# VH-VL binders against q4pir3: the designs that were tried, part 1

All scores and structures are predictions.

Target 1, 250 residues: q4pir3
Amino acid sequence: MSEAQLKTSLEALSQNLLPGNQNHCSFDFQLKEIDDSIKQVIKCALVAAEIKNNECLDMLDSGIRELLDAKQRLLLMQQSVDTLANKTSENISDFENKSLLDIYTQIFKELIQEYEEKSDYGKYGTQGEYIEFKKTIWHEQNTDGSDFPSMKTFFNVMNTEEQEADEVMVYSATFDNRCPLTLQPIVHPILSTACNHFYEKDAILSLLNPTCVCPVVGCEARLQRSLLKEDEILERRLRRAQEISNLKEA
Below, numbering starts at 1 at the first letter of every chain, in headers, positions and changes, except where a header shows other numbers; antibody chains are not in Kabat numbers.
F, E and O are the ipSAE of ESMFold2-Fast, ESMFold2 and OpenDDE, as the mean of both directions, binder to target and target to binder. V2 is 0.75 times the mean of E and O plus 0.25 times the DockQ between their complexes.
[cut] marks letters that were taken out.

## First folded at step 1 (VH-VL; framework fv_daratumumab)

Design d11
Fold by ESMFold2-Fast, scan of step 1:
Structure d11 (fold): chain C 250 residues (1-250), chain A 119 residues (1-119), chain B 107 residues (1-107)
Amino acid sequence: as target 1 above (250 residues)
Amino acid sequence: EVQLLESGGGLVQPGGSLRLSCAVSGFTFSSYAMSWVRQAPGKGLEWVSAISGSGYSTYYADSVKGRFTISRDNSKNTLYLQMNSLRAEDTAVYFCARGYFLSGYFDYWGQGTLVTVSS
Amino acid sequence: EIVLTQSPATLSLSPGERATLSCRASQSVSSYLAWYQQKPGQAPRLLIYDASNRATGIPARFSGSGSGTDFTLTISSLEPEDFAVYYCQQYSYWPLTFGQGTKVEIK
């Protein structure tokens, strides 16, 4: 296979996976089947919620999560093809004798591992379909006019005072309570108002002479003492993260 | 044309910290894994750390685990290495390198930046 | 970790001669092995990947062979610019590891 033939073959494969190429047996058909199944789960959830069948609702919740995982897997397969096309278009001669399937498989493996490492909130809590599923159940069970709560409430989120509601922690989500300077859990936090990064108070203050660049990787904010503030919401957030860490064994 | 340019190297005392940067151009940065590879004066190559294209997966050599942090900013086409608790044995030229896969070979390298850990 | 042992440590040859460099892995790395060339003061340059595939722009005089634990880099007829240090690297297992290098120098 020549370089030009390989490029043409990769372009044709990529085009077959784009939306609107249904005549080429694209993933559009599979995605539609999943979307239709999700809609049916939501309709069943409305009925189950009305009759207060919690066992059925638990099964439907598991079912919609499995459908969303399947949908994400298909989308990551498409992304893997796009990544493969980008790599081969930049170095096409390097890939003439290499198995495209092996390259694709490794790219896909890396992407699916990243997805599987996400918390349940990260996987489902921001998905429009899952939000609609939860809203449908909630509105049927709460007819007194109460507002639909934050999606975080469905994933074992730590609740703070009402004024602190914007800064809640998810039990399954990773919250880095370590100081970038000491690499130890923060005991006395201080917040930068310039970049919203936080540090162990004495560590960052010892770095000032009288200014320094934020030690968080990739941050270029210049810090001075007047920009560093103690934040009560951050202190509560870090305390709760530490309590969650201490409750989890191993 | 693919280009990788490291910066941030210099002289630092033992126990100190240093942040390295690698600015890239000529390719879709987010589609490639990146690594840091170092070379002590007169010695061979040693892999230090790797990061996936999205930045969610990171790997470290045992010698630097807990002290070094690799990260990337795909909007700025820049790779970073935050080095803390530096030791004399960390003295080396640090190269950034583009990975074909996360666990793969390196097809393009930067020119390197020298880090010297000494009093 | 996988240990890669390169031999010889130094190879003294004249232009036009054939160079044969060996890399031995402590356990099988299948075909997941690459070769790099490094000249003094310069970054490494990829020569061979997947044991035997020549990287883009690399002259035909460079060839790689082997699988499992035993690998060879061959330069069929040395040019003046080929006098450099050569490294093998495995990517079959974490952590990624390099051989100690073979220096090809002028007699």
Scores: ipSAE 0.000, ipTM 0.445, lowest interface PAE 12.5, mean pLDDT 80

Design d7
Fold by ESMFold2-Fast, scan of step 1:
Structure d7 (fold): chain C 250 residues (1-250), chain A 121 residues (1-121), chain B 107 residues (1-107)
Amino acid sequence: as target 1 above (250 residues)
Amino acid sequence: EVQLLESGGGLVQPGGSLRLSCAVSGFTFSSYAMSWVRQAPGKGLEWVSAISGSGYSTYYADSVKGRFTISRDNSKNTLYLQMNSLRAEDTAVYFCAKDYYGSGSYLFDYWGQGTLVTVSS
Amino acid sequence: EIVLTQSPATLSLSPGERATLSCRASQSVSSYLAWYQQKPGQAPRLLIYDASNRATGIPARFSGSGSGTDFTLTISSLEPEDFAVYYCQQYSYWPLTFGQGTKVEIK
């Protein structure tokens, strides 16, 4: 939005802040339009990823970031209006030499400066819409079962400790905890040392006579009891994935 | 200190098999994806295979798919590459390499010294 | 597969001079590009990741720039230990690919 358009919008908002006015300013319509646009960008990204158009994917990445910036700007504008409306008479005296527009502008300036000073990871890497955008592209381009990497890998993040925490969370969130045989979450995992696929222990053991072919689609590994091993890290990962699933359902 | 040490290289005839090992120390092995990268004498780097930290996901270059198997034993802090049906073009120094970010970015902050595999009659 | 083309193949310079190395991708790899240094008989060493971030312990004279298909590694003032082969690597798409290398040699 141009500066002239912004000033016009702020003047209109100021008229609705007077005591006794029962109408409240809302950006719900504008926010919905941005959300709809983001969904369209994600749909376009799926198609672009399928046809391997990386130039289009780069343009869509820029576009979704601009839409997220616009969304955040609207949210901060609303927060600024709410802050202005809730100013007490004692606080207003601090702005005695300023117009209502100047007071709003100062509040908005402080909030937008905080946002603009964030890294790209801070702005986009934690946003559900951007995460969905990156996951959609990743899964279309990596059909061989690759794990979705940490969001921090898509940004220049320096903090190793924070990276490790996010890795555990993202790894768990995208990790498929279902057994290929039972189609249920794995309770007692067992790992194939022949192909590194894992299963519900009792289900795979029931399939051995005394050998079987790995049930994972595309895997031709022949399994026998001596190749199946319990793995502590896999147990931890599956437990974590189930905890996250339970929290999301609640 | 982070250390990666390859072993198992040697001379093998075409059609033969060889198993490479990479022993690691100085980091939580199970938290990091690992790769094998090779370099033919006097040539550039060529990625061969990768494995996720858990071992669940494995990836292979087309030139080795169906012949090589990557695996890991997180209890022993050791990465493996089982090489079958070896060809003259597989002759190279084989490096193991550690993922930078952990979960699978597949850029490499630490490398082993390499082990030479020579496939000839 | 993504093909990475490095130029020049060989760069002959004296200590104290600026070195500029190019890596071009056959299609966009966004910012998922790393630079490595390799000395004879040694393993590669990570210099730059995510196109522009210096790895831990890498001197300030090394810098990376670029995005999409065009990437540059710059060494602002060559030290004797900087004469080596440099490789770029993309990690945007499977399979992972490396450039053919640029040899920086003493004149």
Scores: ipSAE 0.000, ipTM 0.380, lowest interface PAE 22.3, mean pLDDT 78

Design d8
Fold by ESMFold2-Fast, scan of step 1:
Structure d8 (fold): chain C 250 residues (1-250), chain A 122 residues (1-122), chain B 107 residues (1-107)
Amino acid sequence: as target 1 above (250 residues)
Amino acid sequence: EVQLLESGGGLVQPGGSLRLSCAVSGFTFSSYAMSWVRQAPGKGLEWVSAISGSGYSTYYADSVKGRFTISRDNSKNTLYLQMNSLRAEDTAVYFCAKGGYDYVWGSYFDYWGQGTLVTVSS
Amino acid sequence: EIVLTQSPATLSLSPGERATLSCRASQSVSSYLAWYQQKPGQAPRLLIYDASNRATGIPARFSGSGSGTDFTLTISSLEPEDFAVYYCQQYSYWPLTFGQGTKVEIK
């Protein structure tokens, strides 16, 4: 999305967040437009691969990355709206003499920072749409029975411990699925963007008034609602860990 | 616990229509592609259709293109298959199947429903 | 479309014996191949995905191997509950396709 389009969207969201308005903030249309655009990019990639137009393939690669960035921004905008609504409902004094747009902008900046600081592999290499885009090109260009390579080969990624941290979908044998607050297996995870620790959602949210210190031993990160987000990759990883534990006991 | 439950099967006349439903629970529905797979009496498995997690990308077997429509309602955790212009050769048990990969459309199936029988006969 | 050919069509064995089932693809499907078990009147059950990864809850006696065009499912020692029909499936290319099945039956 452009800067002008972003500001227009934020103004529309502010209007929908006024007291008395409910269930009016939806990006279904925008998300559908992005998904439709991704489909078109993949169709174009098939043709470009067939005629071996590498310049066109490079442009399409850039284009699909921009579409995925736009999709993530919309999802974080929705999360920022929900965060703003919750804080407004709590009647916190920090809302005094501030516009809704200013408060929203601060929340959104905090949420988008983590995404923008990710590597290209972290942003695109694990996305289903991008994998399909690369697979489509590969199969058209490799009719000789060559295997589709690892997605990491497209990003020049070194398999170091630091970069393995970006692959939260990979289950570790030492992975602890317990919440530091409840000491029970996590059912509804929430991730701290400030320190990368995770908790049972309701438990950590109950400690916010409006901030708290991370409960993990040795961590002094200051937490607030805007720094906590649901992470579907983490949720899937925890679900797999629980399933393995249940099968081991069966 | 992951559960998939099909419904809507039955006896229909050739040229008729039928809509199948699959109610799911135990996973984040919108993150996974879903498929319909059928099996004619005494025969093997045949993939019919797939839909992406968002619902905006669909794929069909050539035998059903233009006659069947796959759709999903992520707010209701329900998958659908609208079957039109039914033929005797569409007679089969129809299974709802969950994709094993997050967000990847072409996948193996880690969970299956028990199936619903569709009989096309005059 | 990718054609998957399973062999043998029928395998007659006794409990305790080793079963070896083959699946051959008409062209390379890399490692994007899965194996399923189906008993009469039941839904298929995932055994192996990505050619060699055992699905959750599947006993260690089941193993998968192969890549490209030639794949094998091995059951190291047959249990009574293992007598069923086994299907391979590729997900490298659209449309998704299944093999015709191998029936493992009691001698």
Scores: ipSAE 0.000, ipTM 0.409, lowest interface PAE 16.4, mean pLDDT 78

Design d9
Fold by ESMFold2-Fast, scan of step 1:
Structure d9 (fold): chain C 250 residues (1-250), chain A 120 residues (1-120), chain B 107 residues (1-107)
Amino acid sequence: as target 1 above (250 residues)
Amino acid sequence: EVQLLESGGGLVQPGGSLRLSCAVSGFTFSSYAMSWVRQAPGKGLEWVSAISGSGYSTYYADSVKGRFTISRDNSKNTLYLQMNSLRAEDTAVYFCAKDRGYSYGLFDYWGQGTLVTVSS
Amino acid sequence: EIVLTQSPATLSLSPGERATLSCRASQSVSSYLAWYQQKPGQAPRLLIYDASNRATGIPARFSGSGSGTDFTLTISSLEPEDFAVYYCQQYSYWPLTFGQGTKVEIK
């Protein structure tokens, strides 16, 4: 293969990794499959947390970590191809008599080793999906109004400067199980995707003509039917809160 | 929380050089492509350059090719843009932008920008 | 390079009105088109990606549509904070390109 042919082939490979290019080899489908699987694991974790099945929660924790590892591996494979394409494009004469596969393998080996050397906190504790997983379990198990703790509490991370992400879960916007319109405990919840507030379904729907302003004090979001969704996580969270409230009242 | 902070902008004469920096936090820097996007006063956005997460694949707009060099130091979570042979038309606010993470060329987070003025 | 042409250059509307912004590509970009909002003195903010998907935290009044060469950003009912400049961007091919912008201003 000539130097010109090698350069052209690697430049074409780099371009073909962008979405929308004809005949491109993309991990977008695989990444979406992993993201969908992670969402399913989080839904399963909510159920396992509700019934206090710690064995199942441990299994789901292992599962989500494996999915995040798989996602990172795909991202590092893409980076390795980009690295190879640029090195050969910039210094093509240096690569004329070298195996491209061997060069790729060495680049990937270095990148995956760096990832594997990270602490569990570094690998998972800063990932939005894992944070959502932990918050979902925490809120189900801690209905007493306690705030979600630092992600570092789930890992042995003394004297580290690793970044900690803060996320607001939709169903954690309030620990109150009462509808702002009816002032009664919510039986059939519906969630606003515009402001993440929730209401008794029939009550909020009766205010739409065809739109209304969110009834929550201080909220100025304008609502319409298409922005109101039933949410399984919210429904289970509210049922758990009502159960705890009933036990304390007794 | 994802943070991008640009620095190094200033006044420079035509033909001069300037190095911009972008310090990032809140994500695994080496796993995401990064770009520089500029905006001349009162004008629109213009993509300038991109670099892959590993730092070995680089892309440039034709207007800056051969004059600008994008680079990164993954150990310091810092992106750089070395600007040589500066022209009056390079006068702009330079934004650091984070790729969404799939090599999409899509920017989910931006810094606040640093002003570069090329004038005599 | 792929040229993105936005229209109109300026859109003068009142709060509560519907805004419709157009972006046309010189050649097909499939669905790899994003919309950004920029307020004076601020960095751009991602609104829409893959032509129709809303970015995290973006209100439902923002919607995107289109494929190939013709794309539309719609704001169903303008809020005061929506008066800004809007840019489309393609990420189907290198080099990455932006439209020239549409300014949405108070009438």
Scores: ipSAE 0.000, ipTM 0.381, lowest interface PAE 19.6, mean pLDDT 78

